# VHH binders against L-Ala-D/L-amino acid epimerase, part 3

Target 1, 347 residues: L-Ala-D/L-amino acid epimerase, of Pedosphaera parvula (b9xek4)
Amino acid sequence: MQIKFWPQDLKLAHTWTIASSVTSGSDVTSVGIVQLTDRDGTVGLGEAAPARRYNESTPGSLDFIAKVDATKLSFDNIEASMKYVESLASGQFAAKSAINVALLDGAARKAGKPIYDLLGLGFRNNHHVTSFSIGIDKADVIRKKVLAAEQYPVLKLKVGAADDKANLAALREAAPQKWVRVDANEGWKTKEHALEMIEWLAQDKFIQYIEQPMPADSNPKDIAWLKARSPLPLFGDESYHTAKDVDHCAECYHGVNVKLCKTGGISNAYEALQVARKAGLKTMIGCMIETSILISAAAHLAELCDYLDIDGNLLTTNDPYLGVTAEKGLLSFASAPEKLGLRVRAK

## First folded at step 1 (VHH)

Design a13 (framework vhh_8fcz_2)
Fold by ESMFold2-Fast, scan of step 1:
Structure a13 (fold): chain B 347 residues (1-347), chain A 125 residues (1-125)
Amino acid sequence: as target 1 above (347 residues)
Amino acid sequence: QVQLVESGGGLVQPGGSLRLSCAASGFTFSSYDMNWVRQPPGKGLEWVSGISWSGGSTTYADSVEGRFTIIRDNDKKMVYLQMTSLKTEDTAVYYCAKESTYYDILGGEDYMDVEGQGTQVTVSS
């Protein structure tokens, strides 16, 4: 086995507001790409999109990948390969995810299957809907972003700041009846304040759920108190890293958000989703700013999800890969030129 | 740590010209969009102009369109604002600002990062 890895810069769309206000602009973020090649010529692709929240970075992920001995990796034994990778350091979830995704891509290619079939899940084209994220900004920028996102049937709005009510009002000015998923991002510090905000959001009638209303390290009794009284479903994000967190989340939330950058790859995400479902929790997969490599990796698990927020590549202008598509929010592999593995190909 | 040092302001008569400079350090300058914003006496911050990370795109507030030009030099890590046909309404402290995105677990949010002391522009007879 041989390993190649490199950074990939991703460019975000730029937006301007009115002349008299501080505006938003484009920025550049970086992900790590990994490519595994077996002696037989089989190639597997992976991607590391580290989360700042977990003290990870692209340079740190690439430094970790540089330490991996590719001769100890095999497409024929994912479990043994990942035990080795996991033994090299604590954390490094994004980098471990990149290796795991690449291993599964190669394994599925050798099996003559897409990953969703290797996992026994299948995939229904034009059945799964992803949300489209609207970042926090001035009201006029939010309105323009919402209007530009007209094709998407569901929007995801960040709240948890001082301007929560103004932000929703700006969105509703542009899209009065569009379905919205709200992420408080640990922003409401007390159960009383969280309940007040959730009751206000419930008056909107087009809010599907609230994600992570309170800090993950809040008293579990306070989160359970909120769950018992919430008129809207609550989903844990920062509270749910792996399957090991399931009992806590079953007590505190109606559902959980699984991310490849938290679990360390498809294998652990599959387990985390299955365990959550068996515990009676609704499930979703979210993402970071990512290329079609990781977005497609998440899409391979779509049949285990009630909701999907995998729009990270749609927020970029220079995704170098082709994979799952999201026309009008509907996920499809039908036009993907690659038929096996991840179903991803370089442009 | 991000450092932005503005200079080039001063007193000028209506119809005059000034060139503002911003020296940037502490970040990868060529990877970020840069902006000029201003604060007139007793008022809040007002966006003036923006330039993309590559220098390939520029934008201007309606109030300064055709009179101001934003330029950057990535090798020198500088951004400039060339101001012509200055009006009394242009009187303000001018700041350069790094456009940034806070990347958290759900994709992030854009914001202006203003770190400097600014440079005072006074347009009066």
Scores: ipSAE 0.000, ipTM 0.146, lowest interface PAE 13.1, mean pLDDT 85

Design a14 (framework vhh_8fcz_2)
Fold by ESMFold2-Fast, scan of step 1:
Structure a14 (fold): chain B 347 residues (1-347), chain A 124 residues (1-124)
Amino acid sequence: as target 1 above (347 residues)
Amino acid sequence: QVQLVESGGGLVQPGGSLRLSCAASGFTFSDYAMNWVRQPPGKGLEWVSGINSGGGSTTYADSVEGRFTIIRDNDKKMVYLQMTSLKTEDTAVYYCARDLEGYSYDWSGYFDLEGQGTQVTVSS
């Protein structure tokens, strides 16, 4: 097998800011693209969208990928391939995700199936709804973003900064009755402040849940205290990296957010979602700023999810790939020109 | 423009019955699954019941299973919730909501709430 990899710059439609971002306020981000090619000409595509929150970067992901011996990889044996890749370093979840996605793309192409069928899940077109994210910004900019997002039935509002109440008020001026998911991105530093904010938010009848109200490294007893008193469901994001975190999250949250580049690809995400569901947790898949490669990869797991926040490609102006679509927030592969594997093609 | 108008709420004694109605307009009603959701005083929204676009499949929250029945009439563009054996815990504002996917049965919030709701109060 041969491996090719390169960086891909993504231009954001608006400057993007969230509470936990070390390099917030950027209008450009970079991802790593991976292409695996077997001797018979079968190609698999993958993508690494690293988060600085986890001490990962695109140069670091590409450096890791450069160390991978492609002769140890096979579309016919994903388990052995990933065991090898996992052995090369701790962490590197975004880079490992890229290799895993590419391997599953190629394996599914060889099997004559889309990935969702290879996994036994299926996919219902026009059934799954993604939220559309509104980042932290000034009230007038938030109003303009919300109006521009009129087609999307569910919005995800980023909070955890000084102007949280003003930001929701600005959204409600533009969209009085639209469903909203609130993501604090670890922004509320004490359990008392988090409870005050959640009680205030609960006065709005169109808020579905609060994601990651407190830092993931907070005392678990404080998070459990908040869970016991919260009038709204709490979802762990930064608190749920892999299936290994399930017991902690079952104590502290009502649901969990799985991300491919947080857990290390489709294989680990599948396990993380299944384990969470068996533990009685609600599940969702989220994303970073990504191309249609990773967004489509996440969509292949949609049948295991109660909620979907896979809008990362919709926030960019230069996605070089075609895959799953989200017209009016409704996910569909119906118009995807590629019928097999990841169901993604270059534009 | 999508419009949903709920009616039929009121004050009822524990053990009583009510029938809620929802009149839909502004969209192709028979293409959408319909849901009832409720908001008890001081609490968030909770999903109650769902019915698919053709009316052949229904589902219910555990708290209302066996007591509530959801039905629809596509010719009249109406969805109904028949409530029996009402409990004080059923006190809430009830909303009908269309499901944009056309067959969802979860309260996950993939609903359009266009109406004002109808108040149900169960008290002695």
Scores: ipSAE 0.000, ipTM 0.165, lowest interface PAE 17.7, mean pLDDT 86

Design a15 (framework vhh_8fcz_2)
Fold by ESMFold2-Fast, scan of step 1:
Structure a15 (fold): chain B 347 residues (1-347), chain A 122 residues (1-122)
Amino acid sequence: as target 1 above (347 residues)
Amino acid sequence: QVQLVESGGGLVQPGGSLRLSCAASGFTFSSYGMNWVRQPPGKGLEWVSGISYSGDSTTYADSVEGRFTIIRDNDKKMVYLQMTSLKTEDTAVYYCATGSYFSTWGSAFDIEGQGTQVTVSS
């Protein structure tokens, strides 16, 4: 086995338009790309999109990948390969995700199947809907972003700041009846304030759920108190890293958000989704800012999800890969040029 | 409940140094990453620097890398920005902000305080 890895800069589609000067369109994030090649020429692609919230960075992810002995990796034995990779360090979930995705891509190619079939799930084209994220910004910028996102039937609104109510009002000026999912990103510090905000949001008839209203390290009894009183479903994001968090989340939330770079790849995400479903939790998959590699990887698990928020590549202008598409928010592999594995190829 | 209070700004000559402070209250400070963002005159918000909840990881905008250092003291609920080799282009109102992710599309910043003005002029 041979391993190649490199950083990939991604340009964001939206900037502070009033603020943009000489460097307009230069808002950039970085991901790590991994390519595994075995002796018969089979190639697997993976990607690391680290989150600072989890103490990870692209340079750190690439440094970890550089330490991986590729001779201990095999497309024919994903479990042994990942046990080795997991043993090298604690954390490093984004980098571990990159190795896991690449291994499953190659394994599925050797099996003559897309990953969703290797996993026994299948995939229904034009059935799954992804939300499209609208960030915290000034009201006029929010209105412009919402208008630019007209094609998407569901929006995800980031809240957790001083102007939460004004931000929803700005969205509603541009899209009065569009379905919205709200993500507070741990922003409401007390159960009393969180309940007040959720009750206010519930007056809007087009809100589907609230994601991570309170900090993940809040007293579980306070989150359970909120769950018992919430008029809207609550989803844990920062609270649900792996399948090991399922009992806590079953007490505190109605559903959970699984992310490949949070849990360490497709294998762990599959387990996390299955375990959550068996515990009676609703499930979703979210993402970071990612290329079609990770977005497609997440889409392979779509049949295990009640909701999808895998729009990270849609927020970029320079995705170097082709994979799953999301025209009008509807996920499809029908036009993907690659038929096996991840169903992804370089442009 | 959440309150962020910035201080430490002022007038300084090019090449000078300043240390900005941010006092946080009303939330579990040690559970959040912290950021410094700035707004130059006539422009929008620009992300400057970020630090993880534990303080073990830091990151910087290319324009300030090597000149600015972000640090935090979880016991005191403080985040600081040590600025050296200041340039006229660093003139801005500086805000500290919480966020679950930084500098992607401006979506994760909680600007609670009034900020602190930094003016770099000869």
Scores: ipSAE 0.000, ipTM 0.127, lowest interface PAE 19.1, mean pLDDT 85

Design a16 (framework vhh_8fcz_2)
Fold by ESMFold2-Fast, scan of step 1:
Structure a16 (fold): chain B 347 residues (1-347), chain A 125 residues (1-125)
Amino acid sequence: as target 1 above (347 residues)
Amino acid sequence: QVQLVESGGGLVQPGGSLRLSCAASGFTFDDYAMNWVRQPPGKGLEWVSGISGSGGSTTYADSVEGRFTIIRDNDKKMVYLQMTSLKTEDTAVYYCAKGPWYEDYGSTEYYFDYEGQGTQVTVSS
């Protein structure tokens, strides 16, 4: 097997820029792209979008990938390939995700199937809805962003800022009855304060759930106390890194958020979602700013999810790939030019 | 070539203040969000604060919210971190980082690329 990898700059989006008089949409982020090619000429694509909270960066991910011995990788044995990759270093979840996604792309191509069929899941076009993220800004700018996002039936709102009430009011002025998902970003340090904020948010009848109200390292007894009293479902994000966290999260949350670059790829995400579902937890998949490679990879797991937050490619202007689409928030592979594997092709 | 040059670090007592500066060159400064990240002794990198390309939006890690202020001067191609009420836990090498502003997106996850050498901040016990 041969491995190629390179950085890819992504420019933030035209849609957000048009809705605002600020220079939003000009900011740039960087991801790592991986391409595996076997002796038979089968190609698999993967992507690393590292999270700083896990002590990862795009240069660091690429440096890790450079150390992988491609002769130890095989599309015919994903389990053995990933055991080798996982043994090389602790962490490196984004880089490990890139290799895992590329391996599954190639394996599914050789099997003559899309990944969702290789996993036995299937995929229903125009059934799954992704949320659309509205950036934090002053109330006037939030109102303009919300109006520009009219086509999307569900919005994601971050809280923990000084003007949370004014920002929600601005959103509601533009979208009175639109469903909203709230991310507290570990912002509420005590269970009493968290309950107060959640009770205030619950007066809005169009909020679906709250993600990560308190720090992931909070006392589990305090999180369970909050869960028992919360009028809204609570989802663990940073609290659910891998399937190993399931027992903790079953006590503390109503659901969990899985991210490919937090858990180390499709294989680990599949396990994390299945284990959570068996424990009675609701499930979701979130994302970073990513190309269609990782967004499509997450979409292949959609049948295991109650909620989806996979809009990262929609916020870029220069995604070099074609894959899953999200017209009006509805996920579809129907127009994807690639029929096998990841269902992704370079433009 | 992107260059980021940090300065302004030093030794300060708990409760004190410092202003860090970062001089940027080699890219269209106004087009990029800028961040401050830090590395405490014996620990990994930790994101501290971000500011959008226009300067219209700022975001902060929970550990520094209300104590630190990020500012930029696009005419001078400078970004600053005004630090107040410093704690011993703020002891770290501070790096200026060119990269995305993830709070624009609403995500709690972040990553960055940086080219600076860093500036040491030591808060005595």
Scores: ipSAE 0.000, ipTM 0.183, lowest interface PAE 16.8, mean pLDDT 84

Design b01 (framework vhh_6fv0_2)
Fold by ESMFold2-Fast, scan of step 1:
Structure b01 (fold): chain B 347 residues (1-347), chain A 121 residues (1-121)
Amino acid sequence: as target 1 above (347 residues)
Amino acid sequence: QVQLQESGGGLVQPGGSLRLSCAASGFTFSSYAMYWVRQAPEKGLEWVSTISGSGGSTYYKDSVKGRFTVSRDNAKNTLYLQMNSLKPEDAAQYYCARSEDYLWGDYFDYRGQGTQVTVSS
């Protein structure tokens, strides 16, 4: 086995802001790309999109990948390969995700299957809907972004700042009856304030759920207090890193958001989703700003999800890969030129 | 078509026991994980317990662990909650629900009428 890896700059189409971060349309974000090639010439692709929230960066992810001994990786033994990779360091979830995705891509190609079939899940084209994210911004900018996103049937509104009510009002001026998912990104610091905001939001009949209303490190009793009183479903994002967090999240939330670069790849995400579903939690997969490599990887798990928020590549202008598509928010592999593995090909 | 009917509630003293039942119809019962959820007056819905479709895995709210036991009889399409060592804070209307029993924007769609549990000295 041989490893090749490199940074990939992604150009953002629009100004992007969440409760803890600001970028602009002129900004460039960076991800790490991994390519594994075995002795038979089979290639697997992976991607690391690290989050500052978890003290990860693209240079740090690439540094970790550089330390991986490719001779200990095999498309024929994903479990042993990942056991080795996991043993090299704590954390490094984005870098571990890149290697895991690449290993599953190659394994599925050797099996003559797409990953969703290797996992026994299948995939229904034009059934799964992704939300399209609208970041925190001035009311007039939000209105313009919502109008530009008219094709998407579901929007994800980022909140957790001073003007949350004005921002929803601006969205509703442009899209009075469009389904909305609200993500506070840990922005509401007290259970009293969070409940006030959720009760206000619940008066809008087109809001599906609230994601991560309070900081993940809040007192669990306060989160459970909020859950018990919430008129809307609550989803944990920062609170659900791996399957190990399931008991806490079952107590505190109605659902969980799994991210490949938060949990460490497809294998861990599959486990995290199945464990959550067995615990009676609703499930979703979200993303970072990513290429079609990670977006497609997440789409391979869509049959385990009640909701999808895998629009990270749609926020960029220069995705170098072709994979799953999201025309009008509907996910499809039907036009993907690659038929096996991850179902991703370089442009 | 989907119907859930809860029964078995009542008035008990602290430390007492009750067994709740939920009769399910209109869907393939064994294909769904099932919830028990409860709602006290002037409060939102609170998750209590989950059981997998096969019955092989069970999960509980921390405050009821060791006191409550969820089980199911897939041949009879019936879900159960055995409640022991009941506390005043367990008093609520109890509902059963399917894991997939949601509409867009709603927490869940097909809950039954519920069964009331009152715990008083």
Scores: ipSAE 0.000, ipTM 0.143, lowest interface PAE 17.6, mean pLDDT 86

Design b02 (framework vhh_6fv0_2)
Fold by ESMFold2-Fast, scan of step 1:
Structure b02 (fold): chain B 347 residues (1-347), chain A 121 residues (1-121)
Amino acid sequence: as target 1 above (347 residues)
Amino acid sequence: QVQLQESGGGLVQPGGSLRLSCAASGFTFSDYAMYWVRQAPEKGLEWVSTISSGGSYTYYKDSVKGRFTVSRDNAKNTLYLQMNSLKPEDAAQYYCAKGPYDILTGEMDVRGQGTQVTVSS
């Protein structure tokens, strides 16, 4: 096995802000791309989109990938390959995701199947709907972003800052009856404040749920207190890293958000989704700001999800890859030029 | 079609400076990460530096950190390597390369002709 990897700068269509971080439209974000090539010429593609929230960065991800001994990787033995990769360091979930996605891409290509069929899931074109994210910003900017996103039937509004009520008001001026998912990104620091905000939001009849109202490291008793009193469903994001967090999340949330770069790839995400469903939790898949490599990887797991927020590539202007599409929010591989594996090709 | 042309090499004294340039053509330069690699006489190819497609992220071989600076001008389709405090061990043919590039194996898709750097009294 050979491994190639490189940084890929992504240009944001608009200034991007969430409660735990800030990016600018004049700045770029960077992801790591991985390409694995087997002895017989089979290629697999992967991507690392690290989050500062988890003490990860693109340079750190690439440094980790540089330490991977490609001779210990095989498309024919994903389990042994990932046990090796996971043993190299704690954390590094984005970098581990890149290796795992690339391994599954190659394995599925060798099997003559798309990944969703390799996993036994299938994929229904034009059935799954993704939300489109609106970050924290000034009211007039939010209105412009909402109007620009008119084609998307569901919006995900980032809150968790001083202007939370103004942010929703600005969205509603532009889209009075659009379905909305609210993501506080750990922004409401006390259970009392979180409950106040959720009760206010519940007056809006077009809000589906609240994601991560309080910090993941909050006292679990306080989160459970909030769950018991919440008029809206609560989903854990930062609280649900891997399947090992299922017991905590079953006590504290109604559902969980799985992310490939949070859990360490498709294999771990599959387990995390299955374990959550068996525990009675609703499931969703979210994303970071990503290319079509990771967005398509997440789409391969769509049949295990109640909700999808996989719009990270739609927030960029220079995605170098072709894969799953999201016209009017509807996910489809029908026009993907690649038929096997991840169903992704370079433009 | 894809072409990379290095320039700026030459003879320099220890402690001196050189600025290498690489002119790229035949592809959308701003879409690709770029690399500087070098090869000393009778030695293998060695990775020196990487710069992301937009120029926001740079990476360096440990022995050149703080001495070398990679940069790019996407409007001019040009890659640069500013080399300061040059040492005899930096003497090599320097090549620019278009990504993807495998740092561990040295495999690359495209590289230029190279420009020679000599460091002596």
Scores: ipSAE 0.000, ipTM 0.312, lowest interface PAE 13.1, mean pLDDT 87

Design b03 (framework vhh_6fv0_2)
Fold by ESMFold2-Fast, scan of step 1:
Structure b03 (fold): chain B 347 residues (1-347), chain A 121 residues (1-121)
Amino acid sequence: as target 1 above (347 residues)
Amino acid sequence: QVQLQESGGGLVQPGGSLRLSCAASGFTFDDYAMYWVRQAPEKGLEWVSTISWNSGSIYYKDSVKGRFTVSRDNAKNTLYLQMNSLKPEDAAQYYCARETYYEGSDAFDYRGQGTQVTVSS
């Protein structure tokens, strides 16, 4: 086995110039790409999209990948390969995800199957709907973003800042009856404030659920208190890293959000989704800012999910890969030029 | 209107120290994690440090760990970077940035004009 890896800059579709000529933000982020090649020429692709929230970075992910001995990896034995990779360091979930995705891509290609069939799940084209994310911004910018996202039947509104109510009002000016999922990203720091916000949001008949209202490290009794009083379902994101968090999340939330780079790849995400479902939790799969490699990897698990928020590649202008598509929010592999494995190829 | 204004840069000899400040306005400062990022001549923008809204979580680029200390004063809407044992490779334009709500390693939504740090003997 041979391993090749490199950083890939991703350019965000939105612009930061609206704020002020004196201030600007970054419209670029970076991910790590992994390519595994076996002796028979079989190639597997993977991607690491680390999050600062978990003390990970693209340079750190690539440094970890550089330490992996490719001779201990095999498309014919994913379990033994990942046991080796997992033993090299604690954490490194994004980098471990990249190796795991690449291994499953190659294994499925050798088996003559897409990954969803290798896993026994199947995939129904034009059945699964992804949300489309609208970030925190000025009201006029939110209105323009919502109008530009008209094709998507469900929006995910990021909240957790000072102007949450004004931001929802701006969205509703542009889309009065669009379904919305609200993600507070740990932004409401007390249970009292979180409850106040959720009760206000519940007056809107087209809101489906609230994701991560309070910090993941909040007192579990306070989160359970909020769950007991919430008029809307609560989903844990930052609170659900791996299957090991299932008991905590069953007490505190109605559902959980699994992410490949949070849990360490397809294998761990499959386990995390199955364990959550068996515990009676609703499941969803989300993403970071990612290329079609990780977005397609997540789509291979869609049959285990009640909701999907895998729009990370749609927020970029320079995705170098072709894979699953999301026209009008509907996920499909029908137009993917690659038929096996991850169902992804370079543009 | 969101504004971030950096100050405190300058010329320092190798092994010297500088303290950078970032004055924030136009948003609720203690609702956001803040970044320090830098860009050396002819190189891309690189992340240096992150501090959470309440200072409970602090992260550093490996090459600056132990030498740089990030802190914030939420009452003053000010972010700081104390830089000790400065090396020539630390020479760069330093920017204060507000964390974006989109997940990604280096994504942020507002950045100031920066302050120049030069390390030479």
Scores: ipSAE 0.005, ipTM 0.300, lowest interface PAE 10.6, mean pLDDT 86

Design b04 (framework vhh_6fv0_2)
Fold by ESMFold2-Fast, scan of step 1:
Structure b04 (fold): chain B 347 residues (1-347), chain A 123 residues (1-123)
Amino acid sequence: as target 1 above (347 residues)
Amino acid sequence: QVQLQESGGGLVQPGGSLRLSCAASGFTFSSYEMYWVRQAPEKGLEWVSTISGSGGSTYYKDSVKGRFTVSRDNAKNTLYLQMNSLKPEDAAQYYCAKDEGWYDSSGYYFDYRGQGTQVTVSS
């Protein structure tokens, strides 16, 4: 086996900068791309989209990947390959995700199947709906973004800032009856404030759930207190890294958000989703800002999910890959030129 | 509200050392990961280093490993970058930045950078 890896800059569609490079909203992010090639010429693609929230970075992920001995990797034995990779360091979930995705891409290609069939899941084209994210911004900007996102039937609104109520009002001025998922990203510091905000949000008939209202390191009793009183379902994101967090999340949330670069790839995400479902939790898959490699990888698990927030590639202008599509929010592999593995090709 | 103020830059000869500081205000400093980034003339921003909220985990760009050390003093709300064995290639405007945790599909990455501090490596 041979391994090739490199950084890939992604340009964001919606950014704010001042004339000086000194203070700005960033218009570029970076991911790591991995390519595995076996003796038979089979190629597998993977991607690392690390989150600084978890003390990971693209240079750090690539540094980890550089230490992987490709001679110990095989498309014919994913379990042994990942056991080796997992043994090299704690954490490194984004980099481990990149290796795992590439291994499964190659394995599925050799099996003559897409990954969703290798996993026994299947995939229904034009059945699964992804949300489209609207970030925290000024009211006028939120209105413009919501109008530009008219094609998407479900929006994900980021809150957790000073003007949360004004931001929802701005969204509703542009889209009075559109379904909304609210993500506080750990922004509400106390259970009392979180409950006040959730009670206010529950007056809006078109809100589906609240994601991560309080910091993940909050007292579990406070999160459980909130769950018991919440009129809306609560989903854990930062609280649910791997299947090992299931017992905590079953006490604190109604559902969980699994991310490939949070749990360490498709194999671990499959386990995390199945374990959550068996514990009675609703499931979703979210993403970072990613290329079609990771977005398609997440889409291969769509049949295990109640909700999908896999719009990260839609927020970029220079995605170098073709894979799953999301016209009007509907996920489809029908137009993907690659029929096997990840169902992803370079443009 | 959030404010970051860098200092400690200057002119140094190749092989010299500098210690950069970043004074933070307007947020609970110990709860956030911090990072150093730099921008050389006519180049984009480069990530240099990351430090966890507690200071227990650090990460570095390969080209600075073994030469640069990031640290923090949470009691003083201050971030540091110790730069040793400086090379001409290290000359840049250096900025500190706060990680808001909004690097998922929500749309924006915000840098709470101040004016930065200039590092020049020359005789």
Scores: ipSAE 0.000, ipTM 0.168, lowest interface PAE 15.1, mean pLDDT 85

